# VHH binders against PRELI domain-containing protein 2 (PRELID2), part 22

Target 1, 189 residues: PRELI domain-containing protein 2 (PRELID2), of Homo sapiens (Human) (q8n945)
Amino acid sequence: MGVSVDVHQVYKYPFEQVVASFLRKYPNPMDKNVISVKIMEEKRDESTGVIYRKRIAICQNVVPEILRKSLSTLVILCWKKVSILKVPNIQLEEESWLNPRERNMAIRSHCLTWTQYASMKEESVFRESMENPNWTEFIQRGRISITGVGFLNCVLETFASTFLRQGAQKGIRIMEMLLKEQCGAPLAE
Short names: E, the ipSAE of ESMFold2; O, the ipSAE of OpenDDE; V2, 0.75 times the mean of E and O plus 0.25 times the DockQ between their complexes.

## First folded at step 10 (VHH; framework vhh_ozoralizumab_d1)

Design GL12M (from GA21L with L108M; at its last look DockQ between E and O 0.89; V2 from the best seeds 0.62)
Fold by OpenDDE, look of step 10:
Structure GL12M (fold): chain B 189 residues (1-189), chain A 128 residues (1-128)
Amino acid sequence: as target 1 above (189 residues)
Amino acid sequence: EVQLVESGGGLVQPGGSLRLSCAASGFTFSSYNMYWVRQAPGKGLEWVSEISYSGSSTKYPDSVKGRFTISRDNAKNTLYLQMNSLRPEDTAVYYCARETPEYWFALMEGSEPYFDLRGQGTLVTVSS
C-alpha cells in the first residue's frame, strides 16, 4: 500500500533567491526537529554547469507526537506497541541538481530509517514560473509505501498522508518566512 | 484520487479541426500547469502543449505551433485543445496530463518525457 501527496507552490521571488533560501533552510529555529544537516558530496559539471549536492539530515522522531494529535486514544495505545516508532532520530538523504543556466533545480529525498517497514520518497522541482520570470514554481510529490501488513494498514496510510502533507506545508511556510526575512516583500505582478 | 478524463477525439480529414476536452478532478486544478501530450502508433510520448496554472501563458512545440491552441477553464476544472489544420502526422492518442516532478527527472536522465498523471486518452485519426 502506498500514499502519494502532491504539492504546488508559487514563490513570488526570483529563482536564485528561492534556491538560496532552500539551501539554507535547515537548520533553523523554526524547526527544532532538524538536528543537523551535513553535506556529504558536492560537485559541478563543467559542461552543463549543473551543481550536484548530497546531504544527510538528522531529525527527531516526532511520529508519536503527530499520532497523538490525529488519532484516537485506542489507536495511540496500539501504536505504542509498535517498536519501530521508538527510534529517537530519523535520517533523510537529499540529492539536488541545480542548473543555474536553465534556472531549475531537481531534488530527490528519501528516508534512510525504517526501510524494512516503509519507503518514503520525495521528488521536487524548483523552476522559473511561466507566469512571471521573477517568480518560482515549486512542485513536489511525496510517496510512502508501507510494507507492513496488518490491521494498522489503514491507520498507517492515514498517518502517512497526514505526515507528508504537514511536512510539505511546514516546509513551504518556512521558505516563505525565510524569503521574507532575507529578501523582503514578495514581488507583485 | 487524481482523475483526468479526455474527450473529443475522432476521425477527421486532413485540414480539418477538432476540439479536445479534459475534465479534471481530485486535485486543485487551478494550482497546476497542465499539458497535452500525444502518442502516435509505435512512437513515444510527445509534448504538444503547455498552459500555466492561471492560463495566462502557453507554450507549443514547432510541430503544432500556429495550429493548436491550449486553454483552460479553472471554474469548470476543464482543459481544452483546439486543433486546426490537422495533418496525418497528428494521428495519435491524446492525453491530458498534470505536471509532475517525474517529468523533470526524465529530462535529466535523458529519457523520454514521462507523464505519470494522465487520463485514458482520446484517439485522433487524421485520414483522407
Scores: ipSAE 0.498, ipTM 0.776, lowest interface PAE 1.1, mean pLDDT 87
Fold by ESMFold2, look of step 10:
Structure GL12M (fold): chain B 189 residues (1-189), chain A 128 residues (1-128)
Amino acid sequence: as target 1 above (189 residues)
Amino acid sequence: EVQLVESGGGLVQPGGSLRLSCAASGFTFSSYNMYWVRQAPGKGLEWVSEISYSGSSTKYPDSVKGRFTISRDNAKNTLYLQMNSLRPEDTAVYYCARETPEYWFALMEGSEPYFDLRGQGTLVTVSS
């Protein structure tokens, strides 16, 4: 079993401003679930100007609380049987390639927690908009694939697409907040 | 489920014209930049046009510029490729694709561009 969720957003701000806001997205006051972010590696390619960075984020695991507060009897029963969802935190690995000369940035991340049961990966790109060089397009594909036991599918099927979409929407809201605070109102055209 | 269905291919003589269509469903078509790509037998994929999500901006490689015109109708979720002055080297299976992150990752890694093909394509044969 696997699911894929695709997201597209246009930020009406120049690439440099959007990247600056992205680099501050975690930790931030709006997202209390992110405990820490540590830069593990950073490299600059002098010939192209491309900046590579690897980060590890540690987040609070809110999945058990969401399942426990569910009104669905099926979700509540799955919660009681799925002990691996009770891990106190989760780890995400993020790699990014920032190309300031071409005004694009590619980011991929994956979950380091639960890898024996599921793969959670996100790939994202910020790029100068084809329609307006003062705007930035964001495209993202989130993927979750399950290699685990059938009863885990009950929980993951309930949350997979919704979890990916809600996470993307939360990220977009944080970005819009940061852009508004740092740069003012969006550019009209 | 994302679906892209190509049509409009066929056999045409050099100098002729064809109009390809791509029907899209399963996603918000008007939010995405779209491509036409082609593949000759035994060869890799070649990008032949790109159009922005609203249709206001287009790009073409030199090999087709001036001969091909990409367009879209967001109300009908349909992408088009008008191909004029066709040449034998235009013979290929033509696919439409939407922009995805994998294209950019391939580019960043120095690999050939990646396209997420969802349809069977439509064969265009230009024969003397």
Scores: ipSAE 0.558, ipTM 0.815, lowest interface PAE 1.9, mean pLDDT 81
ESMFold2 (binder alone), look of step 10: mean pLDDT 83; pTM 0.825

Design GL15D (from GA21L with S111D; at its last look DockQ between E and O 0.01; V2 from the best seeds 0.00; counts 0 for: pae O 7.0 > 2, placed apart)
Fold by OpenDDE, look of step 10:
Structure GL15D (fold): chain B 189 residues (1-189), chain A 128 residues (1-128)
Amino acid sequence: as target 1 above (189 residues)
Amino acid sequence: EVQLVESGGGLVQPGGSLRLSCAASGFTFSSYNMYWVRQAPGKGLEWVSEISYSGSSTKYPDSVKGRFTISRDNAKNTLYLQMNSLRPEDTAVYYCARETPEYWFALLEGDEPYFDLRGQGTLVTVSS
């Protein structure tokens, strides 16, 4: 079973500013959950100008302790200890394709830590808004698929859904703050 | 792996000199403006030197101007910082940092430099 979350946000800032802020997004003091980000690979296509970047982000496991204990206890009763609940950090791999000429950016992210118990994937696009060339549209789709833990699937799915939504909202807030700090007030026209 | 690795730090007496190196790997070094930045204990990050991608242009803040010299060898993917006439106030962890590609940064004229890659740093201690 899987949970999906769709996000659509319009930033009233030019594409270049939005992307710049995005690239500066992590790590920062506004989100202590992101411990580190490393660039693993970078390539530029000279013909198209597309910049490919692969990054690994290390994030703190934000599963509440109460939930960890509760799930652990329940799982112990029904199944063996789920180690996924006890890992201190989560690793996320991000691939991005930035096309400055066409003013769009595609992003693909997936979790490397929970591969045995869950699959978490996100796909995102930044692009110039059709409504206003000085605005940037952000579209994101996140999906978490949980591999069977029986009756706990519902609880985990609920958690996953909340996690995805909260994460997305937090990300948007951070972006808005960064944009405001760096670029000033949003463009009305 | 895309990375910057600083070296050359150490303990030096006031008035002394050090040469820092930064080895770049995993990206086209010659395509990026490079920077040295430093962070003293309890202080924020301070820009101390800038060099253009080609090495044709360099910039320094007044705090280090005339004492520090930034240079690069694009063939060796290496950035350098020659530090002369060192002072106790120069004590800090020194980092090499990569600026966002110029073509991208140019779209944001007037903004402060953005660094998308930074090394782990090398400690420079100036003390008698």
Scores: ipSAE 0.016, ipTM 0.330, lowest interface PAE 7.0, mean pLDDT 83
Fold by ESMFold2, look of step 10:
Structure GL15D (fold): chain B 189 residues (1-189), chain A 128 residues (1-128)
Amino acid sequence: as target 1 above (189 residues)
Amino acid sequence: EVQLVESGGGLVQPGGSLRLSCAASGFTFSSYNMYWVRQAPGKGLEWVSEISYSGSSTKYPDSVKGRFTISRDNAKNTLYLQMNSLRPEDTAVYYCARETPEYWFALLEGDEPYFDLRGQGTLVTVSS
């Protein structure tokens, strides 16, 4: 019924550098499907130093084109039967809790578009590596559940999860590129 | 599909030893930090060991430090827990788990830490 995608990456750069690059990741010329990212709220907790941020990302809706290019008759029929998939843009909400003192950052995002038919959520953590304090671990889980299109829900979930995994891998490559450009070669043990 | 299959539990007398195993599949085992957690009858989950993705760093709570040893074999996708000097209070179902974002969000929200339990666990009973 639902599917999840898991990512674990170690960036061989200190936490501060990884977070700085993450916060600059969008808008990014290498991912032009993200149209805009706006900060909606930012608060600092003076007692803990934790910085909370809420951002809204507006992305091009490439789902109809992906479904249209499918060779599967079932996928094409799903696309034709669900007109709400044809909206021009998708909105994503991202919340983050950056703790500079403990050197960790938690990020939660979810899709604001299609909520009556789908739940698409991602949860991520950056933390100082257990193995090297000059390295940063990135742990991410995305979850996708589609309802409201009957027996075709699993087909759409499979395509969405494949697309999301490929997007996560692209995000890692963008991060490594930004880190190399801004901070130089990766740190070693 | 992520699978974690625990084994090696059983009945032992106080002071005895057991070695638990956890067979992992459906993910890149060598990329993840791993945990052993336990649940005593009628109690909540308790963290009992943590090991880094390469195996070079381990952590234990005071209740088991010096008695339990976590290890991993990344070539065999297997996690181990060597349990020595067992006590009746160690009686529990033992589960292995990998580190997930839900663990961190539980801490942020003031809840009990969330452990992604996938197996049935393995029962360890310590009694005369």
Scores: ipSAE 0.555, ipTM 0.809, lowest interface PAE 1.6, mean pLDDT 82
ESMFold2 (binder alone), look of step 10: mean pLDDT 79; pTM 0.784

Design GL18E (from GA21L with Y114E; at its last look DockQ between E and O 0.89; V2 from the best seeds 0.68)
Fold by ESMFold2, look of step 10:
Structure GL18E (fold): chain B 189 residues (1-189), chain A 128 residues (1-128)
Amino acid sequence: as target 1 above (189 residues)
Amino acid sequence: EVQLVESGGGLVQPGGSLRLSCAASGFTFSSYNMYWVRQAPGKGLEWVSEISYSGSSTKYPDSVKGRFTISRDNAKNTLYLQMNSLRPEDTAVYYCARETPEYWFALLEGSEPEFDLRGQGTLVTVSS
């Protein structure tokens, strides 16, 4: 039915720097799987200053590689027989609401590929830390709800859980790299 | 599986005190900001305190500020709420919850805050 993965990270950098790095995050040489990112819409709410942005990311399909690295015989047999997992590219839609005044940013992502089999959604928030106004907290919940594949549910759940966790960790590592390159060593108290 | 188990509720007289506990498991407790929320009979959920992941920062609404104290023990994976000077209007089922993005998206949409409640809560009754 569904899998949920939760992430929390503290970046010891001010909100403005973390957001700037997030907006530059892709394409990145360390993540060749992201082919392109295109801005589809951008609007500013004059009364609040909130900036809405919609982006589409096109990524290489890494599902076969992730499934191939599985040690489960059942998972290996499932991916060998499923042609829909062989599409070359995956599309992700990202919406963001940046509030510079309140120093927070909300982000919602959806997978546009394979929608007849599953829905994949991530919700994330960057915000000024309660503990230090020069630090930024990041929280994320990824959810995958499987609608109707039957015999593929085991494969999809295994892939989804691994994909969400590995993607989150890679994203954090890329962010820390970008912050260090652009802003120097992390801030302390 | 994320689990949160509330305890410590009971019947107290106005002006009395109670200490609530919330035992956490199934996630890295020390990484998350935590809330206490309550639901009075026939009413919606009300936020009553927040504490940062290390415990160094806390927030309270005016309705409980100065009377309630949130704390945490990250070594024991436990969240606490010390409630003093209790009033009949404090009667409610009390829940603990961890911070999730849904809370923020509810605020963005202008709706009532959403909390990820995992336990049955603990009943606090303040009467006569």
Scores: ipSAE 0.569, ipTM 0.819, lowest interface PAE 1.6, mean pLDDT 81
Fold by OpenDDE, look of step 10:
Structure GL18E (fold): chain B 189 residues (1-189), chain A 128 residues (1-128)
Amino acid sequence: as target 1 above (189 residues)
Amino acid sequence: EVQLVESGGGLVQPGGSLRLSCAASGFTFSSYNMYWVRQAPGKGLEWVSEISYSGSSTKYPDSVKGRFTISRDNAKNTLYLQMNSLRPEDTAVYYCARETPEYWFALLEGSEPEFDLRGQGTLVTVSS
């Protein structure tokens, strides 16, 4: 059982500014859920100029709280029996490939927590816009695959979809705020 | 659910023309760049055209440049491919596809993109 969410956003800022904001996105007071971000690896390919970066983010596990707000009492009671939701923190691994020459960046993220129950993956791309060279397009696909939940699959799918969408939207809002703060008003057409 | 439905394929003689259409639903069509791709018998998937979300910008590979024209009507959620001066080597199943990160990762990894968001395709046969 799997859920997929697609996002497209246009930032009316040059690629370099958008990438800079992205790389500094966390920690951020707008998202207190992100506890820490650590760079685990960074290397540059001399032939292509591509910069590879691996980061690990530690986030507070807010899933139980979200479920409590959205689910019936019965579902919540059933869910409380699932011990896997009681972990205090989740870990996300992010890999990015930045190509400054071609002005694009690919990002792959996945959750290192709960891998026995669910697989969460996100793929994203920043690239110079075809519409305007001073704009940056962002495309993202998030996927959650849930295994072994039985009768709760439908509920979990809905939750997963909402979670992915809300996460994506929150990320976009943070980016927009950072860009405004750091770079000023967006560039006009 | 994302749906893409291609139409307009058929048999045409060399030098002839065809116009393909793609009806899109299940997503905000005007927010996404769109592609035409094709698969010839025994060959891999080939990119043949790209258009920006607004329709203001287009790209083509050398193999079809000057012969094919991609366009879109966002009000109708429809993508088009005008194919002129058709050649036997243009024979293929043609698909419309929405842009996904998978395309870029395929490029990064040196593999062919899968274009997983595409329709069932429409067959174009160019033969004398």
Scores: ipSAE 0.660, ipTM 0.836, lowest interface PAE 0.7, mean pLDDT 88
ESMFold2 (binder alone), look of step 10: mean pLDDT 81; pTM 0.799

Design GL30R (from GA21L with S30R; at its last look DockQ between E and O 0.62; V2 from the best seeds 0.00; counts 0 for: pae O 8.0 > 2)
Fold by OpenDDE, look of step 10:
Structure GL30R (fold): chain B 189 residues (1-189), chain A 128 residues (1-128)
Amino acid sequence: as target 1 above (189 residues)
Amino acid sequence: EVQLVESGGGLVQPGGSLRLSCAASGFTFRSYNMYWVRQAPGKGLEWVSEISYSGSSTKYPDSVKGRFTISRDNAKNTLYLQMNSLRPEDTAVYYCARETPEYWFALLEGSEPYFDLRGQGTLVTVSS
């Protein structure tokens, strides 16, 4: 069973500025949960100009805290029996393909942690807006598939949905802040 | 379940009009640019219209420009295609399609399809 979340955001900033902010988004004091981000690989295709980048992010596991806030005592007690959620950190891998010539960027992210119990994947794209060439569209699909947890499936699905949405919103807020700080006020129509 | 369901196709005489509808479900419709594409017998998939997520921007190929109008109602999760001045060469199965990030990955991988989410289609036949 899986949960999918769709996100759409329009940044009223040129593609280059949005991409620059995205690439610098972490680490950020606004998100203390991101412990580190490391570039593992970077390649440039000379023929296409596409820049490939692979990064690993280490994040503090905040799942227990989120669950404590949202779940009943009974559910929390049951959850405590699930040892897999007790890892201190989670790892996320991000691959990005930036095409400066065409002014688009594709991103694929997935969680390297808990792969035996859940699969978390995100696919997204930045591109020039159809409505304004000085704006940038961000479209993202997040999916979490949960396997093998039995009676906790429903609870985890609800959590997963909330987690994906909250994560997306937080990311957007950070981006908006960075863009404002770095580039000033958004461009008008 | 994520799905698109087209309707409104049928037989029409040259010069006639049809209005196609596409009902979207299972995803945030307002978050995506939407497309109409068509496939004539023995031919490949042809793009015939595009509309932005908000509906404020539309695009058409020269083949249908001035005759076809794409629109959307995000509150109803519905996409429309008004087809006027229909021609025999417009005969095809018409599909509603969602633009997704998978297109970009497919492009990078050199794989198909361009539109991975589309309905079963609705047949439009223009004939005397």
Scores: ipSAE 0.014, ipTM 0.305, lowest interface PAE 8.0, mean pLDDT 83
Fold by ESMFold2, look of step 10:
Structure GL30R (fold): chain B 189 residues (1-189), chain A 128 residues (1-128)
Amino acid sequence: as target 1 above (189 residues)
Amino acid sequence: EVQLVESGGGLVQPGGSLRLSCAASGFTFRSYNMYWVRQAPGKGLEWVSEISYSGSSTKYPDSVKGRFTISRDNAKNTLYLQMNSLRPEDTAVYYCARETPEYWFALLEGSEPYFDLRGQGTLVTVSS
């Protein structure tokens, strides 16, 4: 079993500005959960202009806090059974393909931590808006599947759905702040 | 859960017209770009039309440009395809799909286009 969360956002800024802000995102004061980001690989395809990048992010593990703050008895009992969720940090692998000529960027990430018990994967795209070439559309699909807690897996996946949505909203807010600080007010049509 | 239900298909003569509908539920329909795609017997999926989230921008391949018109009603969560001057080669099962990241990853990888098909589709047969 698993849950997926879908997000769509329009940034009223040109693609190049949105990508520049995304690449400078993290560490960011508004997102203290991202501790460090390291570029592991970068390749540039001269024939297409596509830039591939692989990064490893180390993030603060907020899962125990979210579970502990739940008042549900089932969630509290599950939290006590999953001691591996108490590790201080988690690792995410991120791959990105930036296409400056077509003005799109695809990003795929997955969690390297807890793979025995859970699958956490996220796919995102920034692209020039069909409606305004000075705007950027962002689409994202996040997926979480939890395996190692038995009959509680479906319940925990439901709570993880809320976590994914809140994380996406925080990421959008950070992007909007970075864009406003670095590029000024959003562009109107 | 995301649901897309296609309807309006049928048997028509060459030169005829059909209007397809796609009822959407389980997501904020007005926020997403949408596609119509088709699958002819024994063939892969073919993109037929695309419409932006507000409906202000549309795209068509040359094979249907001028004959097909995509539209949407965001108040009714419904996508439409008006198909005119139908030809036997338009015979296919027609599906609507929401833009998702997988479409873009398939393009990046050089694979066949990926479409997030949620419905059973609606059969359009153009035969004399």
Scores: ipSAE 0.611, ipTM 0.838, lowest interface PAE 1.4, mean pLDDT 82
ESMFold2 (binder alone), look of step 10: mean pLDDT 80; pTM 0.799

Design GL56R (from GA21L with S56R; at its last look DockQ between E and O 0.01; V2 from the best seeds 0.00; counts 0 for: pae O 9.6 > 2, placed apart)
Fold by OpenDDE, look of step 10:
Structure GL56R (fold): chain B 189 residues (1-189), chain A 128 residues (1-128)
Amino acid sequence: as target 1 above (189 residues)
Amino acid sequence: EVQLVESGGGLVQPGGSLRLSCAASGFTFSSYNMYWVRQAPGKGLEWVSEISYSGRSTKYPDSVKGRFTISRDNAKNTLYLQMNSLRPEDTAVYYCARETPEYWFALLEGSEPYFDLRGQGTLVTVSS
């Protein structure tokens, strides 16, 4: 069973600025959850100019904290038996394909942790807005598939949905703050 | 520690040759495109050579094309710049730099190159 969340955001900044901010997004003081980000691989296609980058992010496991706030005591007790609450950190792998010529970037990310209990994947795209060429459209689709916890699957699905949405919103907020800090006020219509 | 360390600079007469080296450490050198850039006194950074992560592709500006050759040894985590037929106008501090997507944007915009990793540089002086 899986939960999917779709996010759509328009940044009123040029593609280049938005992408630059995204690539520099972590780590930063605004999100202490992200402990480190390492570039594992970077390649450029000579014909297309596409830049491929693979990164690994280490994040603090905040799931226990979120569950404590949103779930009943019974669910929390059951969850404590799940090993995912015992790991201090989680690892995320991110692959990105940046096409500076076409002004678009595709991103795929997935969690390398918790694979025995859940699969978390995200697909995102940055592209020039059709509404304004100086704006950047961001579309993200996240999916969490929960397996191996039996009767708790339904509860975890609800949690997963909330988790994905909150994460996406937080990411957007961080981006907005970074863009404002780095590039100034958003561009007018 | 992630770092680049340039070496090989010095004083050379016009028409002479030098070979610069850049030792990379702390990161997967073979995963990155690399650049040589230089800064002459009172001038901004100038791109002088580019090499792809695999070493299969190289690029040069007209100012150094035919005279300079960039190469790399990924097994040794080392970048090289062979400079032949040196001219007084080649006098500058030469830096090894790692490419980033941000650098690409800088290039497209015609702005000052941005590098997230650059060495301390090595001075090349071409003088009679």
Scores: ipSAE 0.007, ipTM 0.262, lowest interface PAE 9.6, mean pLDDT 84
Fold by ESMFold2, look of step 10:
Structure GL56R (fold): chain B 189 residues (1-189), chain A 128 residues (1-128)
Amino acid sequence: as target 1 above (189 residues)
Amino acid sequence: EVQLVESGGGLVQPGGSLRLSCAASGFTFSSYNMYWVRQAPGKGLEWVSEISYSGRSTKYPDSVKGRFTISRDNAKNTLYLQMNSLRPEDTAVYYCARETPEYWFALLEGSEPYFDLRGQGTLVTVSS
């Protein structure tokens, strides 16, 4: 089985500003773990105006430090038995579909590392808010499943759920910081 | 329960106009692309118009382009079809339909959308 995390956030900024900030999100002082982001593909659909982009992000692997600081003996035992968790960097693939005509953006990402032991996927949407056209909704669904540790999979999946929630909150904080820095205080009504 | 209720049909002379309405309930109307389709007597369903969930994009087949206008009011959960310059060949039962799943989920999943026809339709008769 696996664990999933759902997030729904409203940024009180127009769609175009939120997307611009998202595309500049890294490198960022709030998330020093992201080492690099490279655009691998970009395509423009002339009939719809949709812009497709594929990016690869290289991030520092902080999992060993997080596991070493865990109070759970079982999590520590899992860490010691799975050496692939100790690789120095992890790779994330991100695909995005920006639709300027509809003022929405869909994003799909997944982890390219640890695929033999884990599946980590994320789907997100930015769209104009129904409440205020100067606000942007963010909807995210993340799923992680662990298969390569046998009877310890549930323990690692529980830990991963906490990691996903903390990562989502960090991402929201980074976005809010970028929006305030670039666009000023959140828009009201 | 998902409901789509068409209204506004009737008998008109060639060259006349009608405005159809579709009242939606039981789902988040503003998240779905919407369609008008029609069925002439003894014939199959024909696509008549399409509007995106936000209302920003519309499409029409050549048979009605320039004569029909689809619109939506997301605050009132209502879809409209303004039909002008009506011809006898426009005689049909008109249905509204939603595209399932929601636009964003269909985009992310890449799955083939399902068209959900629910109402009894509204009859438009164009004759002299």
Scores: ipSAE 0.048, ipTM 0.504, lowest interface PAE 6.7, mean pLDDT 79
ESMFold2 (binder alone), look of step 10: mean pLDDT 80; pTM 0.802

